# VH-VL binders against q9p5m9, part 16

Target 1, 257 residues: q9p5m9
Amino acid sequence: MAKVTGLPEFEDLHTKRKWMLNHMAAAFRMFGRNGYNEGTAGHVTVRDPIDENTFWINPLEVPFSLMKPSDLVHINSDGEIIGGSKMKYNTSGFAIHYEMHKVRPEVICVCHVHSIYGKAFSALGKPLDMLNTDCCVFYNNHGIYFDMDDVISMPEEGRRTAKGLADYKAVLVQNHGIMTVGTTVDEAAYLLSLMERSCQIQLLIDSATKVGERKHVHPTRAKAIRENADNPVGLYTAQQPNFLYEVACSNGELEII
Short names: E, the ipSAE of ESMFold2; O, the ipSAE of OpenDDE; V2, 0.75 times the mean of E and O plus 0.25 times the DockQ between their complexes.

## First folded at step 7 (VH-VL)

Design S02 (framework fv_danvilostomig_arm2; at its last look DockQ between E and O 0.01; V2 from the best seeds 0.00; counts 0 for: pae E 21.0 > 2, grease 21.3 > 18.9, SAP .658 > .496, off the site)
Fold by ESMFold2-Fast, scan of step 7:
Structure S02 (fold): chain C 257 residues (1-257), chain A 120 residues (1-120), chain B 109 residues (1-109)
Amino acid sequence: as target 1 above (257 residues)
Amino acid sequence: EVQLVESGGGLVQPGGSLRLSCTASGFTFSNYAMSWVRQAPGKGLEYIGYIYSGGSTAYASWANGRFTISKDNTKNTVDLQMNSLRAEDTAVYYCARYGFWYGSYYFDYWGQGTLVTVSS
Amino acid sequence: ALVMTQSPSSLSASVGDRVTITCQASQSIYDYLAWYQQKPGKVPKLLIYEASYLQSGVPSRFSGSGYGTDFTLTISSLQPEDVATYYCQQYEIPFSPYTFGGGTKVEIK
């Protein structure tokens, strides 16, 4: 049992990398546990703490639920494998994620999954309505990538996704799924699971529209909630119960640093 | 008290570009989603697109790729950039404000409109 | 593609008459429908939103009803200042962009 209190600090960047990779693997295990996996689809990229122009990504064929830090692949900005497990990874996925990291240096982690409710809601081509207090962290804090069925290159798709993401924490990718960003792995992972649950809740409410009226959180209240909830330390802390659970379930494959 | 004032309309030749601006006053502009709607002479209202308070945009399919909507909360303006203009784009262009509640995509206030004529 | 059909395209009535305008959606839009009034040479003005809610400052002689595919705007006692073209607008999100009906021109006999 660990005490949850705030962001860890590291004197040694190699120790910080080890911490980061354990939290990254734990995030994948949480995604798998929650059913966010779809075949080989979905990726998480994390900016390396030692060389900030290099990134860590999941290998193509490792199940989310079994992800270990040693499975993760270290790549440069050109997509060349420079370390880690050296397994094959999704080069198209990296091309898309790289565009977010390129334009926003503060983005350490980009999470993307093809989860059921994120895919379903993304097909509506609309932003999330503020129908409960928990989703208000996304109030004017998520974008939409509106896909017009163009056949375009992956870097161009990445640039369009980055435009849809803007300076927000999340983007709904039409007919595709959810993408979130964070200053830590934990922040991005927590936001992704929260967005998935928010999509599910809205779809349930939309299904009940014939028998009930939608009651929105007032915009002033939603803004106040977002301003309070959208903070890196708070979002990191919110993810810690999930991290600790995955460590407990890992049979020693994940480590608390 | 609420006012929307469009500017930038005029005569342009086919293939040209034009930027319309709408200046808002009398309300907290940053809290509202904004839209552009046009009306060709003697015809009905036609939706162009919107921008949410957070900056996310979406467009009518015919407008996507040619028209871009942006907002500047420091200047209280919403702009419509129009490219590759055609004679069929000749219309009065209205700036309009969405209802206060998120998801209220009806227009509670409209600007006066600005005429755009596309002709050689 | 969701189509909004207004009927009639025009009508003439006498002062004091009850006027009914209809708007039909090709698919259910629940209650996501608004009505606008556009007087000759003027900008549109919101009358009704969410099918039946009267906008502040709009006279009580205006009312809206309907749900799903069939909607009605009623003017209970037509006044001279009500001469205008009336438009319905759907804003049900899966059928974006939001579309307007073709308009109904209301004139006095």
Scores: ipSAE 0.000, ipTM 0.377, lowest interface PAE 20.5, mean pLDDT 86
Fold by ESMFold2, look of step 9:
Structure S02 (fold): chain C 257 residues (1-257), chain A 120 residues (1-120), chain B 109 residues (1-109)
Amino acid sequence: as target 1 above (257 residues)
Amino acid sequence: EVQLVESGGGLVQPGGSLRLSCTASGFTFSNYAMSWVRQAPGKGLEYIGYIYSGGSTAYASWANGRFTISKDNTKNTVDLQMNSLRAEDTAVYYCARYGFWYGSYYFDYWGQGTLVTVSS
Amino acid sequence: ALVMTQSPSSLSASVGDRVTITCQASQSIYDYLAWYQQKPGKVPKLLIYEASYLQSGVPSRFSGSGYGTDFTLTISSLQPEDVATYYCQQYEIPFSPYTFGGGTKVEIK
């Protein structure tokens, strides 16, 4: 039986790439199982461990729930397919994600989905309140990209989104959804699911109470919780139950490396 | 048109050394991984090793320590240095280019091969 | 270590026959499997990559299928120019020591 393990180290970068792509495919399967998919919307980009100026992205044609490592598309910084699957991918999505990778070279993975609660909350134009301890990972650690009334290019959309992301782990994209980043696929994917749940919880609380009657986590405590919870090794480990479940359900299409 | 041309094959005594060279044309050489594959007379294909575009190498366990792959992006060449040769190393040696798709360790183009004979 | 088992080792068929060749991996290799054709006295040529995708310029009578451990190359209607030895090859790292199957020689009756 598979067990949760910590963040691995690799001496062989080809083994690291295989590990990364299996975890990327598993993240998509988790997103599909959780209902974060929306037609052909949503994309994840992952920086290649061998050629760090190149990226992997999901194809348009494969459902999140059926993603395999071999379906993933290897692209260069110009968006040209250089390896992996020959399938079509969302070139506009890559143009946006690339701006985050460009200004933050330490970011390995960028996740974006059009999930229900993230979309709903993003329409409110405000940040999450610290209403429970799990949400506090986002205390002073998420931003907002406000949709402007002008028509702009996809690279400019990406630059504006990157400004909203700043040095944080997440950004609410007004009227679109949520975007998270991480130094591993697992970190970014776990944060995405956590932000989706945080949006859901806040919407439920707002439905049950009036403004000013809620109990917030005090800012000093929220800051302390964030400093402990915003831990790449811990966030990687927190994702491992999801990863192991998706491997177990994959009929051998995913592998633990 | 992709072209791969091997050279340097010939007769070598057991225990000897030989360097094979493969000259590439018709593609951006520095972007591709390259491999050496051999075929003993009347036998199947046997993977030797590869060199990735960034210079990382890996070898079949039987070749490790005896064979070394190197490349020169200015000359568009990939070389196979073979040491401590044995009779069982007698084969046609092919240079092959890896594809650039996900999991690209299959060979989309092959050279014509060069014969190495190890015999006293 | 990963073992690639290819069968049959040889076969003989008539022009127009459907020909099927199998390849088995001892562990899952997903769809990281290629098929090569080597005609008599010639160099190997890539036919299929990722188990099922035809390389450019390969006739449509060739097809591949499989995922995991069991893979098949099919020639839907054998032609005289298809006389060759066919090899499967896995390309899942770190399984380097046993990369190719043993080959299947295809002949015309």
Scores: ipSAE 0.000, ipTM 0.359, lowest interface PAE 21.0, mean pLDDT 86
Fold by OpenDDE, look of step 9:
Structure S02 (fold): chain C 257 residues (1-257), chain A 120 residues (1-120), chain B 109 residues (1-109)
Amino acid sequence: as target 1 above (257 residues)
Amino acid sequence: EVQLVESGGGLVQPGGSLRLSCTASGFTFSNYAMSWVRQAPGKGLEYIGYIYSGGSTAYASWANGRFTISKDNTKNTVDLQMNSLRAEDTAVYYCARYGFWYGSYYFDYWGQGTLVTVSS
Amino acid sequence: ALVMTQSPSSLSASVGDRVTITCQASQSIYDYLAWYQQKPGKVPKLLIYEASYLQSGVPSRFSGSGYGTDFTLTISSLQPEDVATYYCQQYEIPFSPYTFGGGTKVEIK
């Protein structure tokens, strides 16, 4: 199998689009593999490389594990379907994500799932503790959205979520789940899975506190780790094993571009 | 029984302002989003805007900045403040309750409407 | 912009006739379509939501069908009390969720 190394560059934006869509589909398959499916909840938006005022989003009724590039829906900033599979998609989800894309123009990909441990931990309404080196990429690099008391419009929810996200890479939405962002699909997807696992680990540790004392990564060390780990190329690279795995298992439905 | 009753309509001069009110009964008002829709004489229905239970609002592009919707959950009322009125704003104004599905809304109940006439 | 085209603009039929009103969306709106009945000087009434589901209390002679771009409202047997203007409305598009058709005036011969 061909190796995926580094962040690729494309001369042709159509090829780049194909690349992005394959990685997007692979991300969903990873999410499915990890058990992140929850009905029709959860979605990923990707800014189109050709028309940057348009986006790709997953359809409602396709299981994450079965996602193909051809299943993805191309929509404009008004939510109108302009290409792709033209399957039904989560309009509320897009409304939320669109606000995030507006606030963070550099963000190419927004990921959101209703995963078990993300939901569980988000219900505590607190940030992650730095309890292992892997999660230190989130050291002072993730937000929390607390204000879920009002029934509000989806755009407003997006704006509030974006505020919680600030300039970070992830946001815990209280009683809701995880959102991550990235300059590549792979970055965002990797961070989402990492955040989910981080939540799981913390919940396990917190549950074990009666049998042992929690040890935190020292803040100085945590900061150093974040500064090293929080870079687009490294985070992209970190997702490649997952990507390649999905490609290998896709029976030709996913391609290495 | 769900009831929506609009009030506050009448004759107003161009450039004037008017505040409409809608009083709701027969349901838990605080749990629902409300909308204003208007209909010019002999014309179709036109969406103005809506307000969520928590107070968040949205407006049609043409209405934004000139129309303001507010809600009082304690009084079961939703209001429409209209400013800088024009002749083309002459219409029957309806309040409507939202039905929700997958983040989209339809209007499951309507008021009888109140007539606003903008004329010199 | 999404456009809802409703046809015909008006029709006249006899009591007991089958009446069909159509609504066409300029792009797919899936099943996010509602039908409303407005009798002269009366409150608009929701008849159908999600293209085919009858609102509670609506007579069974009313039915809706369609998915994507083409939708129909059918009155299987037109009654005198059905004299009204009917409107379709889409609510699928996030930033333009409230597009109405132009209306169809139904009269009795």
Scores: ipSAE 0.006, ipTM 0.482, lowest interface PAE 11.8, mean pLDDT 90
ESMFold2 (binder alone), look of step 9: mean pLDDT 89; pTM 0.892

Design S03 (framework fv_danvilostomig_arm2)
Fold by ESMFold2-Fast, scan of step 7:
Parts: structure tokens; C-alpha cells; sequence
Structure S03 (fold): chain C 257 residues (1-257), chain A 121 residues (1-121), chain B 109 residues (1-109)
């Protein structure tokens, strides 16, 4: 499935940071274009390539569809702003995302949105069924976090979400939405849009069950597809058409590095 | 170490009531949905119902209206209130934990020891 | 309405034999099937979930297969400690309650 043999290489880590921030802003623009926005909800965190115990996050008041690299906020593990824009950000959202970064150092990017089909499917409290070949990257490769009726602290919610995510690429957060992780921004962003569309497709199929038979991808085939498709280089490559489209639409606000 | 211990079983007359309790330890009890499952002597397993971590319940059709499940997160207990008991309710009653919040699977990962309820004259 | 049928209801085999137990759902339950082992006088124990995923700590001689309506539990080389009753259980939403099969009693000759 993937044609590239490796991720982009950078001689300078400041250039790598610039590349990461442009891809991060592009991911937000894709999310906004696809309607994955809900007021100020939703956040993406990215581990900084120079200071690996620090993170980049979106500001609260910038629309996803207008996100620029210069809007992104650089914070340390305590949530203190150390660079980037000085705009307010979602401190509770960072507390949750930090738990994933803390227990899984290879997780560079965490994406979370309150999208329509992810929210709807998350209310069912069940795993995604393998009803098409594209979603099979999630076959035995996503978890569920069941929300409580009682209010819990944000660090505790983060710890429970991390347990639900386990060592997988995605988690359905009950009554809340979708969260995905990746070794690049592009990987996590692609997986998030794929999970959203997979939720939509399953809900559409379930609404049509009485006019046709529900056919799953055979488990042996689903496993083989997942083993082939769950690769960082391939997932990065899959996101590139979306990235290039957002660059083309950005009127010079996004840059190809 | 996850432990579930049922108590409250015993002899009861037809038409009577009985309350079973299950005490949980070794995990964050408030995070888990809990279920009751019974097994008549020499027979198979039969699902009764569940209580979600937030307190909502669902029951097998035959149990609905006679059996009520409740949860107390401060005591780490899940209770089964049984009313209008019949001879066919004679069984060992197990509490069981749902494992679905770790792996996205809906199965019973831990079971209690069971407590015997005998309904006879 | 959904019924889980296990066969056989009982079997006797020799140590080292391959044993197969079948579970059939009256409706399509996809891969949402678990297998439990209950040794005489003991509580049930989870063996397999998602039709074919082995629970940690369970010996590799146990395996599960199947999809849709037909499922099989296999013990590749029966051991004395495997004497037990085995139950299948569907847990597909919306086919609640989570329905158990009738059980299969496995004994050594």
C-alpha cells in the first residue's frame, strides 16, 4: 500500500519543528473542513523534536479551518507556555493528552475531536466492526474508554483514557468522541479521519440492515490487512493528499518544507 | 489481585425475598460495570443482568420486575435484590466483572466464588 | 429470542486426544463470542474472547475459531486438568442479554 521508503529527513531539528507545525496546522484545517469541530472542543498535541519533554497544542479561540503554524502554543509538561503564540489553550485537554505521551514515548501526536459520527458511535459502547477493507487497520487495534456518570478529575480521566487506548492506535471515548495517536502528525490525523468515516459507514450500514445482509470482512483477511496497513510510513503517505490540499487552500499560510 | 466475594445466600420460601451482596477488591470498582449470573444445580450458566459503572441497569427478560441490581461505590459492593422467589430460582449466584473497558471486548474477566440460594418449603 | 446451542452436551476422550466443541448461534453474532472453563466445584474462568483471542495465562493447546453463527473450541492435546464444563457466550449488542450456551462436559476415559 505505501510507496515511500521512509519519512522526510531533516539536517536541522529547527527545520523538523517547522515541518511538524505546518503539518499540525494543516491537520486542523482538514478537521475544520470536514466538520470535526465543536466550539472550542478538540485538541491536538505534538511532542517537540528539539525538547522531547515539551509539547505543541492549539489555542482555544482559533477556528480549526484558520489554524496557522504561528498560532500554535509551546508548553512544558507542567502546562506552562514556553514559546509559540501566547494565546490561551485548553489546559484540561493537555492534562488528558499528556497521560498518553507520558506512558508511550513513541507517541508523537495525539488527536482528539468531538466529531458527529465518532460521538454517535461512541454512545454504543462497542468496538468498530470490520465492514470495509479501509477500516481494518483498526481490527483489534482500537480500545474503548467508558465514561462515568460522576465527575472525575482531568488527570484521572487521562489515566483511564490511556488504559482504554492501551498500545493501540485509537480509542473511542464513550459519549465524547474519538482519539488517535501516531508517530507523526500525519499518521494520527489520517487515522482520526478514517475512524470518523468508519463510524459513519457502520451507522449507515446498520440503518440499511433490513434491506440487505450485513457482511463483515473475514477475520483472517481483516488481520492480514491490519498487519499490512498499520505501518507509520504508509499512514504518513496516506495523509499527504489531505496535507497538500490544505496547503493549496491556505493562501500562503502553510508551507511545504 | 482482583477479588469478588458474594454473600447473603441461604434458604428462602417461595414468594419470599432475599438480598445478595458482592464485595469487590483489588481494582478501581467505580470504573467497572458489574453483572450477576446464576447456575442452577447441575445446569448451565444463566445471565441475570448488569449495572453500568454510572448506575444504569439492564436485565434478562425473565428477571425484569423481580430482580434489581444496585451498586455502592463507597462500599465497593454490588447487590442483587430478589423478590417473588420461585423454586426455579434455586441456584448458585455469581457476581462478575465486565472486562470491556481495557480491550474493547465485552466478556466477563473475573468471577466471584458464588453463593447458594435455595427456594423451597 | 437468540439461542446458543452447544454440541455435544458431553464427551469422553483420552489424554492427548484432539477435542472439538461446537457452538451455534441462532442469529449472526459476528466475532462476539467468548469461551469459559468451569472445573468441577470451581468458578468459571475466561479462556477465549473475540472468538479466537486467547486470554493471558491460558495454555496454547486451547484455540477458538469461527465467525457469524458457527464457532469451535479446540483442545489440541487433552490433559487431565482440562476436565471441565465449557460454555460459549455471545456478547453482541443489541442481542442482550449476553446469552450462554448449554455447556459441554469434557471427561477423560
Amino acid sequence: as target 1 above (257 residues)
Amino acid sequence: EVQLVESGGGLVQPGGSLRLSCTASGFTFSNYAMSWVRQAPGKGLEYIGYIYSGGSTAYASWANGRFTISKDNTKNTVDLQMNSLRAEDTAVYYCARYGFNYEGSYYFDYWGQGTLVTVSS
Amino acid sequence: ALVMTQSPSSLSASVGDRVTITCQASQDIYEYLAWYQQKPGKVPKLLIYYASTLQSGVPSRFSGSGYGTDFTLTISSLQPEDVATYYCQQYEIPFSPYTFGGGTKVEIK
Scores: ipSAE 0.000, ipTM 0.378, lowest interface PAE 18.1, mean pLDDT 85

Design S04 (framework fv_danvilostomig_arm2)
Fold by ESMFold2-Fast, scan of step 7:
Structure S04 (fold): chain C 257 residues (1-257), chain A 121 residues (1-121), chain B 109 residues (1-109)
Amino acid sequence: as target 1 above (257 residues)
Amino acid sequence: EVQLVESGGGLVQPGGSLRLSCTASGFTFSNYAMSWVRQAPGKGLEYIGYIYSGGSTAYASWANGRFTISKDNTKNTVDLQMNSLRAEDTAVYYCARYGFYRESGYYFDYWGQGTLVTVSS
Amino acid sequence: ALVMTQSPSSLSASVGDRVTITCQASQSISDWLAWYQQKPGKVPKLLIYWASTLESGVPSRFSGSGYGTDFTLTISSLQPEDVATYYCQQYEIPFSPYTFGGGTKVEIK
């Protein structure tokens, strides 16, 4: 396939939407291939490029690994279906995701999954340690949302989650999982898979304490890595091998735009 | 009602060690992250470190290696072990609770009354 | 290291005056900021968290604002019981030390 470098630019917003939906479906296929699915749990929302106050979301009953662009549901800010597949979707999940989009206009995509290592690590009630160079994009760049003790509405939970996310790229939701955001689908999807792997690696290191001493990435090195890695072009590019692989495996159901 | 009561303060000689304890009541202690904060006479508040509900700890750089925070959920206590004490460690030491159930965050919603530690010959 | 700078270090005002205290972070902390009140000889009390959210039981004359690096605590009508030292605290970096400002002493003229 042709080399993909930098962010794609589109003069036609309908072409941009098509590009976005193909990358969104590919992200779900990657999540499914990596075992990030848990029944009907997990949702991705993407701000529409033509009508920026409307959003695309996955339907409840389509497996991540089989997601097609045509399966995606187009909804307005009130959660009403205005286009796409018109399948049932997770209205509670949208209410939560909408709060991130509402307070941060640059957030195009919000990804959330109930993956094994994200769930496991989130139960520890602590932030990620900088124990390898790849995870340093999260250095002082991820929050924690502690699970509620009171019964609150989904929009209120979304507002609290948005506060925990702050202006960071990720939040660990206690006993629940991982949520990431991006200026593109690819950015958010890459960050989600990186956070999941980072959680796994830390749990493996924590279990191996008797055979070695933990060596942290030095703070100055971690800061430098984060400042270099936390950029939209770099994060988009990092996801491209995954996108291209899912296109190759899709039997023509995904397109490179 | 939520209460935090510190104990263990007193006079200690330079180079000595001291263990402070904070007893919590009125809430589900195991669900909360706890912190220690100190205040030297006539000076401002200075963060020492915290312990998450799961037991993981983090410390201010100046405290790392000398101070250790631990938690005992059966006794409802959070302890601060202080080693290699210096004159500049003289301060009132407070235990404080992180606001767990309001929103995510690491602000302190309840404070103990404090216990005085004096490091002097 | 992240530094929190409060200004002024002290101020004197009359009962009923509007008082403003500022807190500046050396790098962006979004709205991960709390304000505490410490009356002479007493323990600190939480006033405001998330830069602008008033703690339950705190009088409505207290308010907070700001985002990023610049934050303000306002007392709309100073009362005698408000004589205290006020501290801001950043809590943006979960695994780093949470940094307090140097404090602002508020006195009655």
Scores: ipSAE 0.000, ipTM 0.383, lowest interface PAE 18.2, mean pLDDT 85

